VH-VL binders against Chlorate reductase assembly chaperone protein (clrD). Designs and how they scored, part 19

Target 1, 193 residues: Chlorate reductase assembly chaperone protein (clrD), of Ideonella dechloratans (p60001)
Amino acid sequence: MNTLIDNPKAMASGYLAMAQMFSYPDADAWRRLTENGLVDPALGRETLEAEYLGLFEMGGGTSTMSLYEGQNRPERGRDGILQELLRFYEFFDVHLNQDEREYPDHLVTELEFLAWLCLQEHAALRDGRDAEPFQNAARDFLVRHLAAWLPDFRQRLEATETTYAQYGPTLGELVETHRSRLGDQPQKSREMQ
Below, E stands for the ipSAE of ESMFold2; O stands for the ipSAE of OpenDDE; V2 stands for 0.75 times the mean of E and O plus 0.25 times the DockQ between their complexes.

## First folded at step 19 (VH-VL; framework fv_belrestotug)

Design b163 (from b130 with light chain S30R; at its last look DockQ between E and O 0.81; V2 from the best seeds 0.75)
Fold by ESMFold2, look of step 19:
Structure b163 (fold): chain C 193 residues (1-193), chain A 120 residues (1-120), chain B 108 residues (1-108)
Amino acid sequence: as target 1 above (193 residues)
Amino acid sequence: QVQLVQSGAEVKKPGASVKVSCKASGYTFTSYYMHWVRQAPGQGLEWMGIINPYGGSTTYAQKFQGRVTLTRDTSTSTVYMELSSLRSEDTAVYYCARGSSKYSYAFDIWGQGTTVTVSS
Amino acid sequence: EIVLTQSPGTLSLSPGERATLSCRASQSVRSNYLAWYQQKPGQAPRLLIYGASSRATGIPDRFSGSGSGTDFTLTISRLEPEDFAVYYCQQYGSSPLTFGGGTKVEIK
């Protein structure tokens, strides 16, 4: 499910919805997906789970993809990518999903960090505080990380015959809307609407 | 206008196959799941399966597993339901129905139905 | 799979009367994803209620749904001539989707 509104709170909701969609669909995750309207319950958790495992973890000897930025950008070197991502997370004293043992460059981790930045921007604007640090971080994070690898990831994803393929355009629209709102240059803090 | 238009009535012999089409119009075809439901004469409704037209993912009711196949053609906004190894008890009206996230995937739009008669 | 049992099988009433239709599930319906459909002879079903209690767009407010878990009710507060039809409940929270056997609301 994707919205086209581009305020920080709506952006955060969009990123969190996609983080839910690309998480492993165990029973709790499946419940959330269906309750939030991201998947028709009639499809069944087992169908989505089989697609997830075949596409992202097992490959089945056919099509396979990686949810990790570093594996999608082998020429850049994953260790450097991980170090940069950790610096972003540590700068804001953010400990995203450490209990899940997800690597910093997992798509879900990157989406959740962007959601967190959007929520901080929203709170700053609401409270009359400076939102610029969060806006600048989001701009830089998108350029250096998510937006850098998403276009090729999307192209491969959309070529698959899976439920996940339909969310390639959704991810793209979300990122492009966010970048467009932030612009190419640092901005003043924005008042909330 | 949002509409699902199904192919015309079919008469088949036991052991044959039937392929029913369901053409969508008035909305973005690949954004909505499509279901198939049948209704035997004088009986209630029976769910057969679901297809996501975007990627083609399907799930079938156990009763029909191995006999039913749902496919789609995104260039014509059409879903197809093929039922093989037909028996007389497969005589029914077959409906396609759209699942909409607006209604938490309850069926908000139905095709007009296609009568399939299996005789002899 | 979840079996839905509708009662009564037939409900004979006059225009202006209140109709109360029951749907019982063999196990709890996930997220109360329970729908009600109306079907007239020769026509496809029509969505009335989704999520147990929410009215679909364009459905008159004389139709209301209630219930949770395993017991659900459709109420038609004042029957109009066009309301004499067969009504089906459906659970759509778990695969496979299942329908009740129907309640025919007929003119007395």
Scores: ipSAE 0.662, ipTM 0.880, lowest interface PAE 1.6, mean pLDDT 90
Fold by OpenDDE, look of step 19:
Structure b163 (fold): chain C 193 residues (1-193), chain A 120 residues (1-120), chain B 108 residues (1-108)
Amino acid sequence: as target 1 above (193 residues)
Amino acid sequence: QVQLVQSGAEVKKPGASVKVSCKASGYTFTSYYMHWVRQAPGQGLEWMGIINPYGGSTTYAQKFQGRVTLTRDTSTSTVYMELSSLRSEDTAVYYCARGSSKYSYAFDIWGQGTTVTVSS
Amino acid sequence: EIVLTQSPGTLSLSPGERATLSCRASQSVRSNYLAWYQQKPGQAPRLLIYGASSRATGIPDRFSGSGSGTDFTLTISRLEPEDFAVYYCQQYGSSPLTFGGGTKVEIK
């Protein structure tokens, strides 16, 4: 993961991999997961699906977890979170797929958005354009959203006896690596100090 | 050195249970899936099931569903295979094998095998 | 489950000869997740080929895998004395994992 620090494109790939991991494991998702080497095909889609449903949707047996930021941050209020997220997405003309029942505060949506920002950053850098807007957006998004609720989410996830538990650390490290790369303040602000 | 070391040979009566261990060393235990495969005398290889040592998730072949249990101890880097309600047909060499993402989860490292004999 | 049929059951050859082993699947093997293993008497299997055509680390170049979909082949270009063993194909693209019945390569 350390090799990802200076490569927005690689970072994007990491986010997309995680997005795939935390997507509902339908046939297509399962195919992607296994082809990308995230899960051993021998485990079987049914096993992963059962774990997914048990953890994230049915609330039965093990500790019920939510993949939605708004549900993980009741103190913040889901409506406010949703509005803010939509503003982020709208600012960049990013639209959610309505057919896939994507919610703005779903973990997968947030991960895909971060991946998108990273790809935009990479493209800007490649083309000699200003990448700062994308970097700033990613920084702000991480602080205000994903990095805010991920630590608690991760803790709970890693306590489960599931395949998904393994990816808690991976996701955490990815986010922290990204945060580290971006820094706590915009580069321009650092130059003024 | 990367290796899987299995427990010793077992002799059991029909109806009994057997628990075979597979200790991993030389690599990050929780980063690789572990499979169990058995081989009856003079016969081919038969996949029994898989365990993810990190979370403990398992999937079993249908043939062994209800009789086989795979577990792991992360502190000792050991995977266990327990087979219950043993039958004479369960007489075989049992192997643990590492599924490696490097090889698209083909089995790159094998234990030395554990002979389980079921006889009256 | 995917049934793998290996042929021939036994292949009798002399050192230096070419060996061609077949593995046929009852249905398409996903992403060509087919492996070949070598097993000698009293030993655990050894991975030779993965992904239908990729040699595992340390495997001599005389071993080669080919094929896709339902038909796969392991070729030993020039048999060495140590190559006389049983060879198994395996699909690991879908659960349950399955093995072929094996082909015994024996010395003529």
Scores: ipSAE 0.797, ipTM 0.921, lowest interface PAE 0.6, mean pLDDT 93
ESMFold2 (binder alone), look of step 19: mean pLDDT 94; pTM 0.956

Design b164 (from b130 with heavy chain T59N; at its last look DockQ between E and O 0.88; V2 from the best seeds 0.81)
Fold by OpenDDE, look of step 19:
Structure b164 (fold): chain C 193 residues (1-193), chain A 120 residues (1-120), chain B 108 residues (1-108)
Amino acid sequence: as target 1 above (193 residues)
Amino acid sequence: QVQLVQSGAEVKKPGASVKVSCKASGYTFTSYYMHWVRQAPGQGLEWMGIINPYGGSTNYAQKFQGRVTLTRDTSTSTVYMELSSLRSEDTAVYYCARGSSKYSYAFDIWGQGTTVTVSS
Amino acid sequence: EIVLTQSPGTLSLSPGERATLSCRASQSVSSNYLAWYQQKPGQAPRLLIYGASSRATGIPDRFSGSGSGTDFTLTISRLEPEDFAVYYCQQYGSSPLTFGGGTKVEIK
């Protein structure tokens, strides 16, 4: 994981892997997970699907966890969170796929966005362009959103007896590594007018 | 050294249950899936099931569903395979095997095997 | 389930000869999740090849795997005395995992 600290591209790959992990395990997602070595194919898609549904979609049983930031931060208010997230996305002309029922505050969406920022950072650096806007955005996004609710989410996730529990630490470390790389001081986000 | 050490040979009567242990050492126990494979005398290899030691998630071959239970103890880095309602056909050497992501989850480390004999 | 058929059942060869073992799948094996194992009498299987064509660590270069889709081959370029054993192919890309029936390589 230490080799990830200085490589935005590697960081992006990490985020994408996590995004895949926390996606609904349909046939395509399952294929990606197994091809990327995240899950042993022998576990079976049905097993993972059952765990997914039990944890994240079914209000009953082992856990009432939500993959949505707004639901994990009731004190902040979901509407406010959604609006802010949308502003982040819009600022970079990132559009959510409406057909895929992507919500701005879904964990997968946030992870993909961070991956995207990392890739943009990498490209900028490669091309000799200013990477600071992407770094700043990532920093702000982590502090204001993902890193704000992930610790509690992780704690709950790791307490489950599921395959997903294993990825709590991975996600936490990824985010922390990214934060460390970017530094802790939120630069005053220019008022996205 | 990375190794899997299994419990000793078992002799059981039909209808009984057997529980075989597989102790892992030399690596991070929860980072690898564990599989169980059996081999009847003079026969080939048969996959029984898988367990994720981290969360305890399992999947079983249909043939063994309802009769096999895989469990783990993370504190002792041990996986257990319990097979119930034993039949003479269950006489076999039972292996635990580590699935390694390094090898796309092929089985890179095997236990020494546990002979289970089911006889009247 | 994916059925793996190995052929021949027995292969009688002399040291120094080339061994070619076949494994046929009843359906395409996804992403070449095919492995080859060696098993000697009284021992647990040993991983030789993974991903159809990649040698596991410590495996001599005389062992090679090839194939895709439904047809796979394990080749031992020059048989050593220690290579006389039973060889199994395995698919591990789809549940349930399945093994071939094995090919016994014996001394002629």
Scores: ipSAE 0.856, ipTM 0.945, lowest interface PAE 0.5, mean pLDDT 93
Fold by ESMFold2, look of step 19:
Structure b164 (fold): chain C 193 residues (1-193), chain A 120 residues (1-120), chain B 108 residues (1-108)
Amino acid sequence: as target 1 above (193 residues)
Amino acid sequence: QVQLVQSGAEVKKPGASVKVSCKASGYTFTSYYMHWVRQAPGQGLEWMGIINPYGGSTNYAQKFQGRVTLTRDTSTSTVYMELSSLRSEDTAVYYCARGSSKYSYAFDIWGQGTTVTVSS
Amino acid sequence: EIVLTQSPGTLSLSPGERATLSCRASQSVSSNYLAWYQQKPGQAPRLLIYGASSRATGIPDRFSGSGSGTDFTLTISRLEPEDFAVYYCQQYGSSPLTFGGGTKVEIK
């Protein structure tokens, strides 16, 4: 997973793999997970589905977790988070590649947007075009959104006795590598909304 | 260096339980799924179940559901297989085997096997 | 549950000959996740082939796997003395995992 993650194409693959991992494991999603080596087929779809539902859907106690940024940042107000995320997506006129559209602040949606930005960066670099708008957007998006809530989400996830726990470190490494590659300050930063 | 070392042979009476250990060394224990397979004398291989040592998730073959329990101790890098309500047909060599994503979770490393004999 | 049927049960050949071992699945093997193992008396199985056709690290190239869907073949192009053993196929694409009954390759 971390092989060549320091370039935008490898980054995009990493983000898309994690988007697959944290999607509800219906039959098609399960097949993709096992084909991509994210889960041993012998574990069985029912086992992973039960873990998904117990962690992310069925509520109460220490096992309750949310895949939505707004629910992980209650002091920030979810409406403001959603509006900010929509401005990111609308600025680039982005339509995510999944047929099933989650709310803008779902982990999968944020991961897919970062993957898209990495793919645009890759295409720009390949074609000799300016990649800086995509790099700046990724930097801003990480600071304002995914990187802001992922550390606490990871800590809770890694404490669970589930298959999902093993991907907490993977999410963290992906984001940290991406931020390190981008640096803290854009050369000519433009503020989004 | 990469090894799975199992506990020694066991002789049990029908109705008893047996607990076989499988100690991993030479690799990161929690990064690989562990499977259990048995082989009755003169017979083929039979899959029993899987454990993910990272979180402890398990799945068992229906034949063994309710009788087999897989557990792990991450501090000793050891998986345990416990089989209860033993019958004479449970006489077999029991293997632990590692599933690696390098081989799409085919079993690349096997323990040496533990003979369990169930006799009256 | 996928049943794997291996044939022949016993294959009697001389060193230097080509061995062809068959494994037929009762239904299509998911992702062609079919493995072949070699087992000698008193030893644990050894992985030869994974994903139907890929050799595991350190397996000599006289071992090759082929097939897809429900029909799979292990070929040993030129038998060596150490190749006389029992060979098992395994599907590992769906739970429960299942093994074939084995093909014993013995000296003629």
Scores: ipSAE 0.720, ipTM 0.897, lowest interface PAE 1.2, mean pLDDT 89
ESMFold2 (binder alone), look of step 19: mean pLDDT 93; pTM 0.954

Design b165 (from b130 with heavy chain S101Q; at its last fold request DockQ between E and O 0.79; V2 from the best seeds 0.81)
Fold by ESMFold2, fold request of step 22:
Structure b165 (fold): chain C 193 residues (1-193), chain A 120 residues (1-120), chain B 108 residues (1-108)
Amino acid sequence: as target 1 above (193 residues)
Amino acid sequence: QVQLVQSGAEVKKPGASVKVSCKASGYTFTSYYMHWVRQAPGQGLEWMGIINPYGGSTTYAQKFQGRVTLTRDTSTSTVYMELSSLRSEDTAVYYCARGSQKYSYAFDIWGQGTTVTVSS
Amino acid sequence: EIVLTQSPGTLSLSPGERATLSCRASQSVSSNYLAWYQQKPGQAPRLLIYGASSRATGIPDRFSGSGSGTDFTLTISRLEPEDFAVYYCQQYGSSPLTFGGGTKVEIK
């Protein structure tokens, strides 16, 4: 019986929580997960890590699914997807640190970008500035990227017997709520007073 | 009326297994982790393990690893705890308890307890 | 594994008196996820305090928790007859979860 709060700040929080959830659970990430209530600490980092590796990792054997947009859209060329994503990130001067971050098409990267857009929208609305560029970018990014591959990703995720399965519906609800708030067409600037 | 109702008392011989049920009602079963705790006569509380009913993920205390199995049936909103190779030291009251995100996963609802007696 | 040591083992007091129960952890409790439970004979434990200092819903004001890191306290400001019971602390910040040995609060 959870209700999703529909405003830019709440959207950003939701996206960041999911980015934390789908990040590799090293000690620091695990601490944040438990502090944010995303997982019961009694489950243990090692149990979640084993599920992460078995579900998403290629290096330990056969993985069940991929956290990368390009691998979830085999009919599209991944290079084209990466190029489009980089165009979004570069337009807003959002820099990726590849030493500490995933590739542009990783679920976490896409979630963090949407969170960043929501935070910029929030700040613009609060300060009486034009939020339209951030709203338009979020709408287009969702349609062309995250919302395009999330349904199939969720279907596979929710079929697993892992802790991660329970967050498939959460991801879907975040995206649906965000798209509904943004609408199908670009929003004109409006006065904030 | 959130509640956890456990199965009735069991008397077992050493070497046998016991399976205790814990039926949840009044809330969304798959949204809450379930824990098992036991208490030997006159003794304190001992955590045995956890199950996430949504996906079935489990973690057990090392003392019970290999002897305890937690399972769930989402169609009946029930968690099961099976303890094998019983010894007289396993005589205890066994509780299921719900971990609630509202309380940062402290145990907000407990079952009534199931007495398991192991005697030769 | 985090060992919780409760003291005293038994606390003999009269109704109206202030009870102070101690729980010490062998290492810092992650996120101060320390809980206190009350257990009366023949009953399941009852959650009193979570997160070291927050009262669960329906718990009277006379119960308060404090502390952080490794040293935690449950205080009952004025004992009522129904408060004579065994009290357990629990760390739930890391696996495996552990309980203290209990403090029995009994009538002197």
Scores: ipSAE 0.755, ipTM 0.911, lowest interface PAE 0.9, mean pLDDT 90
Fold by OpenDDE, fold request of step 22:
Structure b165 (fold): chain C 193 residues (1-193), chain A 120 residues (1-120), chain B 108 residues (1-108)
Amino acid sequence: as target 1 above (193 residues)
Amino acid sequence: QVQLVQSGAEVKKPGASVKVSCKASGYTFTSYYMHWVRQAPGQGLEWMGIINPYGGSTTYAQKFQGRVTLTRDTSTSTVYMELSSLRSEDTAVYYCARGSQKYSYAFDIWGQGTTVTVSS
Amino acid sequence: EIVLTQSPGTLSLSPGERATLSCRASQSVSSNYLAWYQQKPGQAPRLLIYGASSRATGIPDRFSGSGSGTDFTLTISRLEPEDFAVYYCQQYGSSPLTFGGGTKVEIK
């Protein structure tokens, strides 16, 4: 879990791992989680599923959390958030799978997108191509979206007595490492790119 | 030094409860799952349950469901196993064991064991 | 649950001989989440092999694990006096976690 992430490829792996962690733990997702060493298999899928549903779907009296950015940022307006996210995705010709009910502002979608950007960055660097577009996009995406609502999300998540609590810091560190790597450059409007 | 230190031997009557402690030291307590395994005299190993010390999530073997409770105290890096409605068949050495991601969550560190004797 | 059957129950050998221990699972063990432990009298078990074939840190080369699916083997290439003990296999790829019944390796 505490692998040093020092390059885009490793970072992509980190984001994908987190995306898996915050996905609904069906049989396939559970298999991936355990194979990747994120969860002790002895805990059992049923336990994790119950926690997932309790936290993110059922609001089971202990905590009502949402995995959707729009629901975590009511002051920003969900519609505006969704539109902006879609612009990010469309800019890179990234299409959401409608059959899999991928929502633009779902945490998993955002994490997968960041992973994708990191992989593109890595490929560009490897091939001697310009990686700046991907770096800029990641920077802007983090500031405008994931890094904006993650602190409050983490605060709530880490206060829960669930398996998910421990991944709050993990995700936070990943995002912070990414931001640090990208630097504190001013946000560039995508319209100007 | 990484180690798990368990509480001392217990003698209980049938129907009573026992609470065994397992104190961890030498590593980050909340970064490893903790398991409980018991071993009756002359018998094999039997898994009882697992706890994630970070959030306190637990899963128990069906055989012990309703009778076993695993808890943790992060401030003291201690995991507790409470077994209620004790029976003579519960006479065993009880072990806590650390599940390590390094070994795909195999048990790399064990407590010294706690003997629990249930007798009328 | 996955039931692990170890054989033989007792293995009588002399120092220097090769020991072969079997662990059979009632169903396929996912990702070969199979471990082997050594337990000596009055002691807690000690991890020998994890992931079916990987030696834990500090475990001598004479210990090796092999197998996949439902059939697993622990091999001690050349028994040392300190190797006479009970050996348990364990699957930890699915809940509930389960152990084999153990194989006692005793001196002939």
Scores: ipSAE 0.890, ipTM 0.959, lowest interface PAE 0.5, mean pLDDT 94
ESMFold2, look of step 19: ipSAE 0.738; ipTM 0.904
ESMFold2 (binder alone), look of step 19: mean pLDDT 94; pTM 0.959
OpenDDE, look of step 19: ipSAE 0.832; ipTM 0.927
ESMFold2, fold request of step 22: ipSAE 0.682, 0.689; ipTM 0.898, 0.894
ESMFold2 (binder alone), fold request of step 22: mean pLDDT 94, 94, 94; pTM 0.956, 0.956, 0.957
OpenDDE, fold request of step 22: ipSAE 0.889, 0.888; ipTM 0.958, 0.956

## First folded at step 20 (VH-VL; framework fv_belrestotug)

Design b170 (from b164 with heavy chain S101Q; at its last look DockQ between E and O 0.76; V2 from the best seeds 0.75)
Fold by OpenDDE, look of step 20:
Structure b170 (fold): chain C 193 residues (1-193), chain A 120 residues (1-120), chain B 108 residues (1-108)
Amino acid sequence: as target 1 above (193 residues)
Amino acid sequence: QVQLVQSGAEVKKPGASVKVSCKASGYTFTSYYMHWVRQAPGQGLEWMGIINPYGGSTNYAQKFQGRVTLTRDTSTSTVYMELSSLRSEDTAVYYCARGSQKYSYAFDIWGQGTTVTVSS
Amino acid sequence: EIVLTQSPGTLSLSPGERATLSCRASQSVSSNYLAWYQQKPGQAPRLLIYGASSRATGIPDRFSGSGSGTDFTLTISRLEPEDFAVYYCQQYGSSPLTFGGGTKVEIK
């Protein structure tokens, strides 16, 4: 699996898959998840929905998890995080869908943005254009945002007895692979695979 | 070798419960969904439910809701199917089957089956 | 639930003949989620076809699947002696998963 994600296009696909996974599983989202083979259809949308609501929206019971960076980094301050994220998006003329009430610091938004950066990188490379601006942006974004709060988020997610638990490692590995590709993290020696 | 090995035959009285085990080997246990399917004598296949061994999430056919419980032990790579309030109609061979993403979650590996007989 | 109806219930043929098995769904099934299984007496089912038309690993090329929507077909081009068994279609794209009633292919 790791060798397949070692290019920007494949990485973008990975981010989009994760974005789908962490979206509310309405009928359309469920269809996409199952069509992309992320979840066994036999599990049922209702099961996944119940888990989603229980984990991410219903502050009560088994887990108080939030899908928003600002809520996961109280020490940083949500307002500051939101402002910085908006600056990232605006710099690339990326606009959030206001109708869908997308928040800048929602995990899905951040994942989609990373996917977008990867696609831009891929396009630049393909066309012989400078890809460095997109690579730099991705590196900075990962360090300053997603990679900053993902480790704790992942840890909590993996501790849940839900379908979402298995995607903690997946997302973690994706981000780590991306950081490694961008030169931010040392390459894991082939011998440990 | 990839295989699923189930526990031995069971004979139960009506109203009792039965717990069948399915031990997986030869592959990453938590990477595949596990299904349970039963087959009454001379009849077709009937899907009972699914479990995700990673997190333990389950879904059951409506017919078995309230009577079937799927569990897993990751340390032993084993899935369990417990069926309560047994009836004569529950006499069947019970199979565990691996759902494989490679085959769009079709069942590529099956246990050998466990015969459960419910008789007064 | 999606009801799968297989026909015929029994198919009597000789070795070397072509077998055509039908599976009809009560509602549309994505082609990605239709499978065929072979079951011999006293054995667990064996996956033959997945995604309506793809052969599982190790399955001989004499087995082929086709169809879309509500009508699916399993074809055995030339029956071998070991092919006499019961065949089940399955949809696994919607919960609950459902099987057809099976078609018994028996020796004439």
Scores: ipSAE 0.865, ipTM 0.946, lowest interface PAE 0.5, mean pLDDT 93
Fold by ESMFold2, look of step 20:
Structure b170 (fold): chain C 193 residues (1-193), chain A 120 residues (1-120), chain B 108 residues (1-108)
Amino acid sequence: as target 1 above (193 residues)
Amino acid sequence: QVQLVQSGAEVKKPGASVKVSCKASGYTFTSYYMHWVRQAPGQGLEWMGIINPYGGSTNYAQKFQGRVTLTRDTSTSTVYMELSSLRSEDTAVYYCARGSQKYSYAFDIWGQGTTVTVSS
Amino acid sequence: EIVLTQSPGTLSLSPGERATLSCRASQSVSSNYLAWYQQKPGQAPRLLIYGASSRATGIPDRFSGSGSGTDFTLTISRLEPEDFAVYYCQQYGSSPLTFGGGTKVEIK
């Protein structure tokens, strides 16, 4: 019940599980989902794939649901969002794999970066090193990026009749738990900017 | 007191449809997948399909594709199984069964079964 | 689809004896997601073993599962009177889910 509230390692696991869930379900991804208990194998990969494609790739009518922050925030302009995200990733020497055609503003990429920050915070706290750079980055990243677009994304997701709808509340709880944990520690300076 | 309570026995004629209900209690209905399994008299178990009650996503065994429909009503915590174009070999006990992550989605809770008889 | 073949079809034993039930899959069972169920007349099946070898909550330790890939075994180390029933294996690692034909364990 309180696993996600109490430590950054558990938060990283939560972010990684959601990154797995929102990845395209090819054969390898499907195997990982079922092995990790994120989906009942009896649902079948084809069922989940059809839902993924219908929800995130093909859409209907004049509205589509996007896994990209920039497409969920058209008033901000995607190029500016991409530049900010690359600044976060480059500051920590985290490099995007360009060969896979995933942009920096994909939900999975943002979730994986937050997981990485949580793991770095965990390692720093364990080793008696300064964890504040990772905590400050996570707080700023959430405010400027994931938490900024997640509420509208969740509302649209939860209104769908898909397997993915059930993970809207999960994403929200994960972000809120993370923000609550970041408020439990003294954090005065910003080293990233 | 986690339990699945199914509707009562049905007698149907060939060509009719049957709709069996499965009411869940004692747990969060939308957090667990529901499966349907049938058992002909004196025979083994046969999986029919799965529903995710959260969004209503379904998948059916090919044998029943086009004849079976699984639905749910979250306000009453109930799953329904409808089987159409009944024939005598559909005579069986029909079970709902819960799959839970706790057991890697093996079926940990079963309904009491509903006998459906298709005759003459 | 994965076909599960259980053997023997019937196993006639006395209380106190060891029962060994076999389940063979036509192809490897994904993640060793193989379950065993017990069913008595007029009752729904009861989960005994999941993941090939893990006992469900409340199942006595005289029940054990073993095996991997395509060959799986349920062992009842010492039969009690309440253990005379039909036992089914099930693969649940890939759709469609399938059951074996059952092994009836009956009193000699």
Scores: ipSAE 0.630, ipTM 0.872, lowest interface PAE 1.8, mean pLDDT 89
ESMFold2 (binder alone), look of step 20: mean pLDDT 94; pTM 0.957

